# Ledger of designs, part 2: VHH binders against Ribonuclease 3 (rnc)

Target 1, 276 residues: Ribonuclease 3 (rnc), of Chlorobium luteolum (q3b6l3)
Amino acid sequence: MEPLWHKLSALPFFSSRPEKWEGSGAPPSLTAFIRSLFKGKALSLELYATALTHRSMVHDTTAPEITRSNQRLEFLGDSVLGLIISEYLYRRFPEGTEGELSSYRAKIVNGKSLAGFARNLDLGIHLIIGESADQQRIRTSTSTLADAFEALTGAIYLDRGLDAVREFIEEQIIDSPAFEAMVSTENNHKSRLIEHTQSHQLPPPVYTVLSEEGAEHEKTFTIEVSCNGRRLGRGTALRKKDAEQLAAEEAMGALERALTGDVAEDTPAPEETGRG

## First folded at step 11 (VHH; from x2 with T52Y Y108H)

Design z3
Fold by ESMFold2, fold request of step 16:
Structure z3 (fold): chain B 276 residues (1-276), chain A 119 residues (1-119)
Amino acid sequence: as target 1 above (276 residues)
Amino acid sequence: EVQLVESGGGLVQAGGSLRLSCAASGFTFSDYAVGWYRQAPGKQRVVVASIYSGGRTKYPDSVKGRFTISRDNAKNTVYLQMNSLKPEDTAVYYCAKELWSGRFYEDHWGQGTQVTVSS
């Protein structure tokens, strides 16, 4: 009896799309797409093929060997995705309340958002859909695409573990152009400054209390923020956290002005170290 | 019980090469990203390379193209190949257990390994 892998490799989705391609050229190989997800050890192609298999294939007479759709992988992947996004949010926003973190997570992992991420991957053209099913409707369906993204996440988890899921989710969600809008508030400038330093592989911003003035119950704090050795902003408020946000807001404004003005020569601060 | 043991540092001339190693124990190595950090006297500890268990890497511009991080999950070991070394690379080098490569580390540090690059 042939190994299952060999039987699956003879089906159209390993050598071509299971649906006839209607674009200007042949669609990318499903195998090539799966291989492009990670550069590590060889992937379990059966697992990923299952993740891309719509429920309409289970009863399709053209491929009776396909006995499972992606539904169970979607079930697992939903939980894995929730965990991984929650982990990121918890660490990214250490001052965030449970309610705020839950709100961000809901914006990221809802069906519309996940379908959008799936479209960025062109996941719809890689779906394995029963021949008698409505191909156009299914491949573009928000629920179908969201389920496939979650199923793919579940497959990555089973095949390669949570760190591989973090790698995948970072590339597809965290680094996506719209991600910051999903997690922004108008006054979260500390978070914006942290993302700037992380995007440039720089140390985190440093906040320094410059002064404290006034009576105990009316004391104000003046705080300065430095990024990469440069002083970029100051804020004064009754609470240290509020002063830090004001300092970060000024810092982000300074960074934005540098990006929108003429290209100026960057003159490093003359903060030379040395004892002589 | 998390332990990270760095080795392979030393004195080299500018333009030279070194390979650092970090032996990790006390956690499931393949479940985490790992990174190399460095700290010169009086300066902040900064990341110089990081790697997911699946192999995607990140580098700051100051070392990109000169440093290469790699890992052997079977041996619980992470490496840093350092080429074209400059005096500015002089620092104590540390490895760290990370979540979200290059973004979040756990505060478990070994003694580090000194790298000194002479002009």
Scores: ipSAE 0.428, ipTM 0.800, lowest interface PAE 2.2, mean pLDDT 81
Fold by OpenDDE, look of step 12:
Structure z3 (fold): chain B 276 residues (1-276), chain A 119 residues (1-119)
Amino acid sequence: as target 1 above (276 residues)
Amino acid sequence: EVQLVESGGGLVQAGGSLRLSCAASGFTFSDYAVGWYRQAPGKQRVVVASIYSGGRTKYPDSVKGRFTISRDNAKNTVYLQMNSLKPEDTAVYYCAKELWSGRFYEDHWGQGTQVTVSS
């Protein structure tokens, strides 16, 4: 069976330069693009070509010899991407809870985010799309770009192994400004508080349940957080974990105010004018 | 068991050169990134060079242009060529198996090799 790469390279559109290249130079050929991803060390051009082949090619009458698209590689790539991102997060956040790590992963490994990374890589211009299909729509589609990114990840895994995937993901995701924003602890007040206490050589914060109120199905938890015997914050929520986060949030707010010197003027409680 | 054995350290004058070697065993060397680290007395261990399985390298600014990491997969060995050495480069040098080049290392260390740069 003639390799898919040879079949693809014989297609008239394979050599066609994307018309709307906004770059200062001619868009790289598919081969050049693939080689650029690995400094010329790509072993299987066919795998990468497959990763970039849209499903519209399989049904395209102009290319009846194309019977495979990137869907299988997408499937594999999804799993590989999940593993690699999980591995990174696990190590990056040694104090992270399962819930926190899962939340970060979900922010990173989703269609919108992956499409964003694909756009940064200009992956859309390298997609192999059927001639009868809406080229522009497909090239800019969030789902198409996300799928292609996954498929590309799968191809890298099969061709070069996990270390190469790590390298790729480091460059395309981890080092991106978007990634930093995704894993920012702005919403993890507990983690922020721990980091703060550690950085100041303070003991870790202690969370204490002050009260549990309500029926078993509607319990309200009030939690206080303290450091070195000093109360820093309090939170109340239906879930213990949420109450802890609220307590930590208050604590961080107080600490930040203390650092900026903005002493919230204790507005004196209005003197209850005792009507005598 | 993962084993790493560093060698090639010694005393050198400022501006001199050294080449360190690290022999690795107990894992598929070609499938992992490896890195060189150094620890000066009273200081934290820090990365000085990393190399992916594919050969991509990373350096901190402190050694960039002076140090070169390379690997020989057939020999399961990683090298660190150190040029233009400075007294500040004085440390015990270690090699490590890495999952993420320059970011994370596995907690497997050899005995290290002492590098001393005299003024």
Scores: ipSAE 0.643, ipTM 0.876, lowest interface PAE 0.8, mean pLDDT 85
Fold by OpenDDE, look of step 11:
Structure z3 (fold): chain B 276 residues (1-276), chain A 119 residues (1-119)
Amino acid sequence: as target 1 above (276 residues)
Amino acid sequence: EVQLVESGGGLVQAGGSLRLSCAASGFTFSDYAVGWYRQAPGKQRVVVASIYSGGRTKYPDSVKGRFTISRDNAKNTVYLQMNSLKPEDTAVYYCAKELWSGRFYEDHWGQGTQVTVSS
């Protein structure tokens, strides 16, 4: 049986330049793209081509030899992606509860997020789509891009194994600014505090640097966070950002205690009995 | 049982070179990233080099351009070529089985190999 790759390479779309390439220069060929993803170490171009084959190809009369789309690889890729992301989160957040980890995973492994990552890779321009299909719509479709990303993940798994998937996911997801934003929202005490204040229609928290101590190379920052003129927390760290997080953490703790009725009695600061 | 055996450490003068080796067993070596770590006295263990199964490498800035990690899957061995060594490179060097190269490691360490760089 002639390899699927040979059949695919004979299709006109392999020679066609995407109409809207916003990049500098000619868009890479599918083969070049696949090779670029793996620094030339792709073992099965057919798997990757399949991963990028949209279901519209299966019914395309111009390519009757194409009987398979990326759906099976998508299925596999979904599981692989779930595993790999779970594995990462498990290790990244050793104190994370099951609920928290699941929440993070849900934020990362969903159609919208995955489509975003796919767009960063420009997967849309590399999709193999039927000629009778609305090509532009399909290439930009959230579901199509998400499916392609999953399928690509599945293909990598089959071709190179889990370590290669980790490498791929690290580059495409973990190192993405979007990822940090996704995971920071829950563990970012500052973000939590903002959310809390917003939810209770309070003014935004204000961070004030109380002191900067130490040599230029070892500055210690003490930061206080207040809301509506009330001090909520304080933090000290070598970096201002870290100090803010600590302050926010304390603030959140205080707010949580206040909600649970355990109002820690403000032990009045011991009056410095001025010895006179 | 996962086993990692480091070798190749020793005393070297500043500016000198060493090549460390780590022999791995007890797991499918070719399927995992592996890394080199070092721990100086009183300091935390830190990554100095990582390599994915596919050969992609990662280095911290502290050793970038001086250290080179490589692997031989047929021999289940990972290497660390250390050039232009500095006194601050003095540490016990460990090899580790990794998940997410340079980010996470499994709780499997060898005995380590001492590297001492004299001024």
Scores: ipSAE 0.644, ipTM 0.877, lowest interface PAE 0.8, mean pLDDT 85
Fold by ESMFold2, look of step 12:
Structure z3 (fold): chain B 276 residues (1-276), chain A 119 residues (1-119)
Amino acid sequence: as target 1 above (276 residues)
Amino acid sequence: EVQLVESGGGLVQAGGSLRLSCAASGFTFSDYAVGWYRQAPGKQRVVVASIYSGGRTKYPDSVKGRFTISRDNAKNTVYLQMNSLKPEDTAVYYCAKELWSGRFYEDHWGQGTQVTVSS
C-alpha cells in the first residue's frame, strides 16, 4: 500500500499555483512546506497532508481514495491549542484572574486571530481543496484558514508531542507582532515590562515598597520597579497593585526614551536572545 | 523525582573554554525544553542558553556566539560549550527543565557547577 502523502503529492493540486500567488517564483510544494516547519526532522507527511485537506476533497472524483478531511485533526488541535495557550497564559500572568486569562485566550484562539496566523504562514496556498470547489473563496476563508491552523497544530502534537507544539506556537503566535495587543491593554504596563524582560532573556522586574504613609484606612504605597539592576520607575497609590502598575508605566516610558531618545540601537528581529 | 546534575565546571583563564554537562532524570527528557542558567554572587539566576527538544536554541546577547547549547535525547543529557570566556562569566551554572524555552522553568535545581574565569 502506497503512503497517502505520495498519492497526494502526485495530484495536480500540489503542482498548481493559486490564482493570487504573488511570490517572486513558484510557491513551495506541499512536501517542501511541511518539511520547512521542522528543519529537516522526519515527519509523518500523511498526517500533515490530512491536516491541510479541506472537506471538499472527501467527494472529489479525481481522488476517490481520500475519505477524510482535516476535521478530526481540527477537533484534536482545538484542544491542544487551548491547552498550550492556557499553559502559557497561566505562567505569564501569575496574578491574572480566571476571567482575565479566559479573555486573553478567547482573543488568541478565535477564528479571526487563527486565520491571521494562518495567513502569515501562507497556509491557504497549501490547502488541498476539491477540484470543483471554489478555490479562491475557500483558500481565503477565515473559517477554513482557522480550521487548518488548528488541524496543523493537532498534527504536530500527534507527530512530535507538546514541546514541538510549544516551539511552533512560540514562533507563530507568541512572537508575532499582534500578540501583545491580544494579551494586554494600553494600561497594563506590568505585562509590558514582563514581556520586555522575557524577550531579552533578562531577569524578571523587581518591585520594592519604598514607603507606606498615612493612617491605616488611608495608607498610600510608594513602589519602585527595577529591571536588570536599573531603577526605572515609581508609583504611588492606595493599593499596592495600582502602585505597581504606575511604577511599571514609568519604567516602560524610561526604557522607550533610552532606546529612542538619546542613543543608537541595534535590535534584531525576532527578539529571542536579549539585546541581540 | 526530577533530578538535574551539573558537571564540568572549574577554573579557567580568560579566553579559555569549558564544556558543561547536565544529566537529567525523573521526566521524559525529549518532551521538554532545557536551559542553562547562571548565578553570580549577589545576583539573580539568569538564563544563558535554552533549547527546545527539537533543537531550536536561544541565547542572550552577553553570550551569543561564545556559548553553544546542545542536547542528546538518547542520553538525557544537555551540554553547554563555553568559549572565549570572560571574568564576567564567573558564576555557578545550573541546568533546568523548561516548558517554554528560555521563558519558564520548573523549580528543580541541582547543586550547580562553579565556573571561575581569571583575568
Scores: ipSAE 0.333, ipTM 0.761, lowest interface PAE 3.3, mean pLDDT 81

## First folded at step 15 (VHH; from n4 with E31D A60P K97R)

Design r6
Fold by OpenDDE, fold request of step 16:
Structure r6 (fold): chain B 276 residues (1-276), chain A 118 residues (1-118)
Amino acid sequence: as target 1 above (276 residues)
Amino acid sequence: EVQLVESGGGLVQAGGSLRLSCAASGFTFSDYAVGWYRQAPGKQRVVVASIYSGGRTKYPDSVKGRFTISRDNAKNTVYLQMNSLKPEDTAVYYCARELWSGRFYDHWGQGTQVTVSS
């Protein structure tokens, strides 16, 4: 296990001497990780290193120069995550009630979920932890991982701004299968369909009323949903909104089947053998 | 006021190239994703390219490999290089300010007409 000191000393920001990394050696794993997250556009490696520094480092006798942990960045990152996720949910679910939006946010922005996203990024292996501390416990801890994810988000905000945070969160949260599961409800098929089309850079779905039947008090609406001129689904209900949801549900089912390769072979329409 | 002004549209032959420009004003251009959209007659407006402030780009399959979006933050300008143009690319092209690249937009310009002849 390479001493933590070697990992820290490899961070240009912790070495008081601007040593020209003239060395042919593989960039320290941490620096490489940080650079990979930002495709080489990180302005401040120090911020990101701080974001990954566990509180155990502050009192570590082997690294007396470390006086700051990720706690302040965590604080900031919590607020930034709240804002960014709220913004996304607000726009993704234009018909969503306050209660629904809050519920979605709560499912996404909590310790367990954030730790999950952190694990997907392998943040645990990149944490800077004091030598006297329980390394394995801390690296795998739900709270530690959640805090690190928040801190990282805070660091991105300070370094590159909100648009960069959006990019990061899109990749780490929005595009994750876990996210879709979190926002999936029986009544949000329309929103799911929108997300699907957007994620695939397709035109937004169009809902068309095919028929309105019945007396004014008992109208039945049949609605079709299409994307890029292709019919995806149909729904019938007493309320237009419900019919749209049913149509969207069918559409999502069809799209999911198409992705899993169960393309029902369009049986060629039987050639009408013209009786001569 | 947020303003986006597209230019560079015109008539081009199939297989030809065109470069569109969009001049942005009224907001901090470098803080936003921006994108290009197109709308053909009788069709919906669709994204053709998007770019984050950091330079990450997105393209639909329909234009991937042919279109390139780029930005110059110093000039508050976004560009769309269109190569190997097809008649199907005929549309009004719009520049847009985006939140969440390619997902949401809140402002767009008046558009510029691109016509590709067979």
Scores: ipSAE 0.850, ipTM 0.957, lowest interface PAE 0.5, mean pLDDT 86
Fold by OpenDDE, look of step 15:
Structure r6 (fold): chain B 276 residues (1-276), chain A 118 residues (1-118)
Amino acid sequence: as target 1 above (276 residues)
Amino acid sequence: EVQLVESGGGLVQAGGSLRLSCAASGFTFSDYAVGWYRQAPGKQRVVVASIYSGGRTKYPDSVKGRFTISRDNAKNTVYLQMNSLKPEDTAVYYCARELWSGRFYDHWGQGTQVTVSS
């Protein structure tokens, strides 16, 4: 049986370029795009072609030889993506609760988010769509793009393995500007602070309980966080963990201000115009 | 058991070169990213190079252009070519198996000492 790739490449619409390319220069060919995903040689171009084949091709009378779309790869890719993102989150947030981790995953692995990542890759222009189908609508569809991203992930898994998927997801999701916003919750300040200190080759933050006040059932904890002997923040809460998060939050705020050079101009205390 | 064994460390003059090797065993080497790390006295351990299974490499700015990581999957070995060495490169160098290149690791070698004299 002739590989799907050869069948697809023989079709007149395979070489068709989208009419509106907003990028600088001509869009890369499908082959060039596939090859650009990794420095290494793709083992199976057919898998990637399949990953980019929309279901409309299966029913297209102009291409009766096409019997497979990206749906199976989407199925696999969904599972692979879930695993890889879960693995990352588990490691990224060692203090994260199951609920928190699940929440982060849900924000990352959903149709809208995945479509966004797909758009960043310009997957829409590389989709193989039936001639009778609404090309523009399908190429820009949130569901179509999300499916394609999943399918592509599945293809990478089958072709190159989990490490290659990690590489791909790191580049396309983790390093994306949107990722930090997705995982930024009120409860991950400790993790953020650790990452910040590591990235700047600083000692890890140290949390110190300054005081425990109140009755056994209503204890209030005040915690200070310091790095390299310098106080960075304080937090007070009924639970030690919450107090630590508050301390870390303050610390991160201070560090961010220090990086942006926004030295809070000490608003000079209003001169008490002593009307005598 | 996962094992990583570093070699190739030693004393070198500033401006000199060293090539470190790390022999891996106990796992499918070709399926994992691997990285080189270093720890100077009194400092934290930091990544100096990482390589994905597919060969993509990452470097911090501190060593970019001077260090080159490579791997030989047939030999289950990762290499670190260090050129234009500086006194500040003095550290114990460690090889690590990575999950997510340069971000997370799960196994370390015993390390090899690199000393760069002025």
Scores: ipSAE 0.743, ipTM 0.915, lowest interface PAE 0.6, mean pLDDT 86
Fold by ESMFold2, fold request of step 16:
Structure r6 (fold): chain B 276 residues (1-276), chain A 118 residues (1-118)
Amino acid sequence: as target 1 above (276 residues)
Amino acid sequence: EVQLVESGGGLVQAGGSLRLSCAASGFTFSDYAVGWYRQAPGKQRVVVASIYSGGRTKYPDSVKGRFTISRDNAKNTVYLQMNSLKPEDTAVYYCARELWSGRFYDHWGQGTQVTVSS
């Protein structure tokens, strides 16, 4: 029997443009969209077509061969997404309390946030929706988009495993501009600095105690943070942990100053380039 | 038990090439990213290449264009092709299992010495 995606490609609902969509022009075909997510790697198109199949296609008399929607993949994907985001947060914020980690996860994996990530992918225009269904309402629905994002995550897990999910989630969520706002707090500057180094493929920050002054129980610590030998910030406090946060805060400020056009201090060694 | 077994290190002249290999066992290889790290005497251990199981790669600017990471999921093996080697590439190179490519590792091998001379 022919694979499902061949049958889907013959259906009249597959078009390069949604009837009411006003995006950047003609969207890529479903096959091209799925392959764009994995940089042209071969993969099971049938599974991903199911992930994009809205429940309105079940019982659609124009496509009686379609008997399942993305609902089971959504069920699986919800759990996979929760696991993967929890794993990331656990490792990124080693000093975070369970309550703080739970709060971050709730901000990231709620329906509104997931729908936003789905919109960044233009996922709505690629949904396979029943002929008689209200196309505009469904394609823009927050719950529909969030469910499709989860279903896609579930499909990636089944097709390629957890590491492929990490890759996908890194690109779509972790590296997105919106993500930093979801996890930023006043007292996590050390975590922000290490994320900066990771995202730029730089060595991790190094904290060095420059001085310890005062009486034993009133001692102050002055700590400097550097990256790749470059001094970025300094902080002084009664606890080493607090001095490190202050040093990291100054380092983040210095990095922002360098982005304002101080290219000479940001010029990397040979084999590196950058200006900002 | 997670094991990472490295091979291919040695002495090479500047401008030369080496290919490092790392055989992985004791875990589901396709569930993890893998990477190569290096540590020169007196320096931090730093990433030089990493790769997700799906094949997307990351490199720092210092090695981009000269080093290539690849993996064979059927053989549970990761490779590092190092071309146009320079004396500053002299270091102990470690294969590492990663959870997020280039961000977090939880296991690494014994390391293999790469020395670039002349």
Scores: ipSAE 0.394, ipTM 0.786, lowest interface PAE 2.4, mean pLDDT 81
Fold by OpenDDE, fold request of step 16:
Order: sequence, then C-alpha cells, then structure tokens
Structure r6 (fold): chain B 276 residues (1-276), chain A 118 residues (1-118)
Amino acid sequence: as target 1 above (276 residues)
Amino acid sequence: EVQLVESGGGLVQAGGSLRLSCAASGFTFSDYAVGWYRQAPGKQRVVVASIYSGGRTKYPDSVKGRFTISRDNAKNTVYLQMNSLKPEDTAVYYCARELWSGRFYDHWGQGTQVTVSS
C-alpha cells in the first residue's frame, strides 16, 4: 500500500514544495511546516500529514484513495494531552488540591482553548480538506482546529515519544500568555512566581521573614521575596502564608512590568539635605 | 536504580575550559531531558544548561555563549563544555534527569567540583 504521504502529496491541492516562509506570503508547504515544528527532526511526515487531514478527505470523491483522517490520532492525542498537562500541573502546583488541578486542566484541555493554541500555530492553513467541502468554514472551525491540535499531539507522541510532547506542549501551551491566565487565581502567586523564574532559567525565589510583630494571637508577618539576590516584592499579613502570597504578587507585578518595558524608573531616594 | 555519575571537574584558571561528563544508567536515557545544575557555597542550586531528548537546549544568561550542553544517547552520556570560565563559575556541578527541561527534575548525581582560580 502506498504510504499516505505519497497519496496526499499527489493531490492537486497538496504542495510539498518547500516554500520560503515569507511572513506575509503563501503558507509554507506542509513539509516545511512539519519540519519547522521540530527543527527538522521529524521522523514520520506521514503521521503529521495524517494529523492534519480532515475527515472531509475520506468522503471526498476526488480523492478516493484517502481512507484515513486525523480522527484516530485525535483520539490518542486527547489522552496524551490530558496526561502531559496533568503531569505538569501536578508538579507546578504541589499544594494544589485535586479540585484545583482538575479545574485548571479543564480550562486548558477543552475545544475552545485548544483551538486557540491551534490558531497560534496557524494549523488552519495547513489542514488537508476535501475539495467538495467548505474550505474556509472548516479551516476556521473551533472544533476542527481543536481536533487538529489533538491529532498533532498524538502524532508527536507516536513519532518521538513523551519528552517530545513535553517540549511541544511547553512551547505551544505552557509558555503562552493564555496559559498563565488560565491557571491564575487570586491565591497562587507563589506558584506563578516559581513558574516565571523557571521559565527564565532563574534561581528559585527566596522568602525571608523581615519582621514578626504583635501578640502571639495577633502576629503580623512581613515577608520579602528575592530572586537571584534581587528583591522583587514584599508582603504583610496576619499569616505567614498570606504574607508570602502578597510578596509573590508584588514580585509578579514587578516582573510583568519589566517585561512590558514599563520599568518604573527607580525614583532616586531623595537626597537627605543635611540641614546643618 | 536511576544513576547519574558526574566527572570532569577540577581546578582551572580564569579564562580556561573544562568539559564535564555525566554517565546515566538505570533508565532509558533517550526518553528524558537532562540538565546541568550548579551550587556554590551558601547559594541555591541553579540550572546552567538543559537539553530535551530531541536536542533543544536552554541556558541562563549567565552562561549563555560560554557553556554548551550536548548529549550522546548511544553512550547514555550528557556533556557540559565550559569555556571562558570565571571565578563566579566555581561550584559543585550536578547532572539531573528532567521531565520538563530546566523546570522539573527527579534525580541527581553526586556532583563534581569545579574551581576557577583568579
């Protein structure tokens, strides 16, 4: 049986020619796209082509030789994605409850979110769609894009294994601004700060109690958080844990501002005019 | 049992070079990311290089351009080429098995001492 890749490449609408990705130009060939995803280390172009083959191809009278779509890979990819996201969340949030972790996973691994990630990859333009089908509708469909992302994940798993999936998901989901928003809660600033430092290959944040004030039953804790010797934030609360969260919150705010270029100019400390 | 054994550490002058090696056993080496970490006296352990199974690498700015991580899956070995060494690079260097490159680790070696003299 001729490999699916050869069958697909023979189709008139399928271009295997490496087109120079000119940002504003024609989408890269499927081959170029696949290679770009893995820096040229893709082992099975057929798997990836299958992952991007819409079900409309199977019923297309113009391509009777195509008998497989991305549905099986989607099925597998759904499970793989669930596993790998769960693994990440479990490790990222060591204090997270089952309910919290499940909630985060649900926010990440759903049709709408996955379609968003697919759009960031421009998967829509790389979909192989039957000629008789509504091309534009299918390419922009939330369900189609989500399915393609799952299928792609499944293909990566089969081709390169779980570590490759981790790499892919890190790049496409974990490092995305959308991900941080999905897992952000009012009370997880410490976790966010850890993630930030890790993502930037920085030392882990260090929390230092600066002061404990008040009676035993009404203690106020002031905590500072530092990274790589730099003070990032400070928090004060009745509980140490709460103070840490506040410190982390301030730190995250500072780091985010630094990334957006709005570095508040350190107002020079007013020169103590020594009155003589 | 998962084992990581570091070697290649020693005393070197500032501006010099060292190549560290880490021999892995007890697991499928090619299925995991691996990383190099260092810990200076009185300081926290920090990542200096990480590499996915597919060869993608990560470096902090402090060592970028000077350090290079590489792996040989056939030999179950990860390497750290350290060039243009500085006194600030003095630390115990550790090899680690990672699940997420530079983010999460689950096993460490015993470490190898690197001392850079001024």
Scores: ipSAE 0.833, ipTM 0.955, lowest interface PAE 0.5, mean pLDDT 86

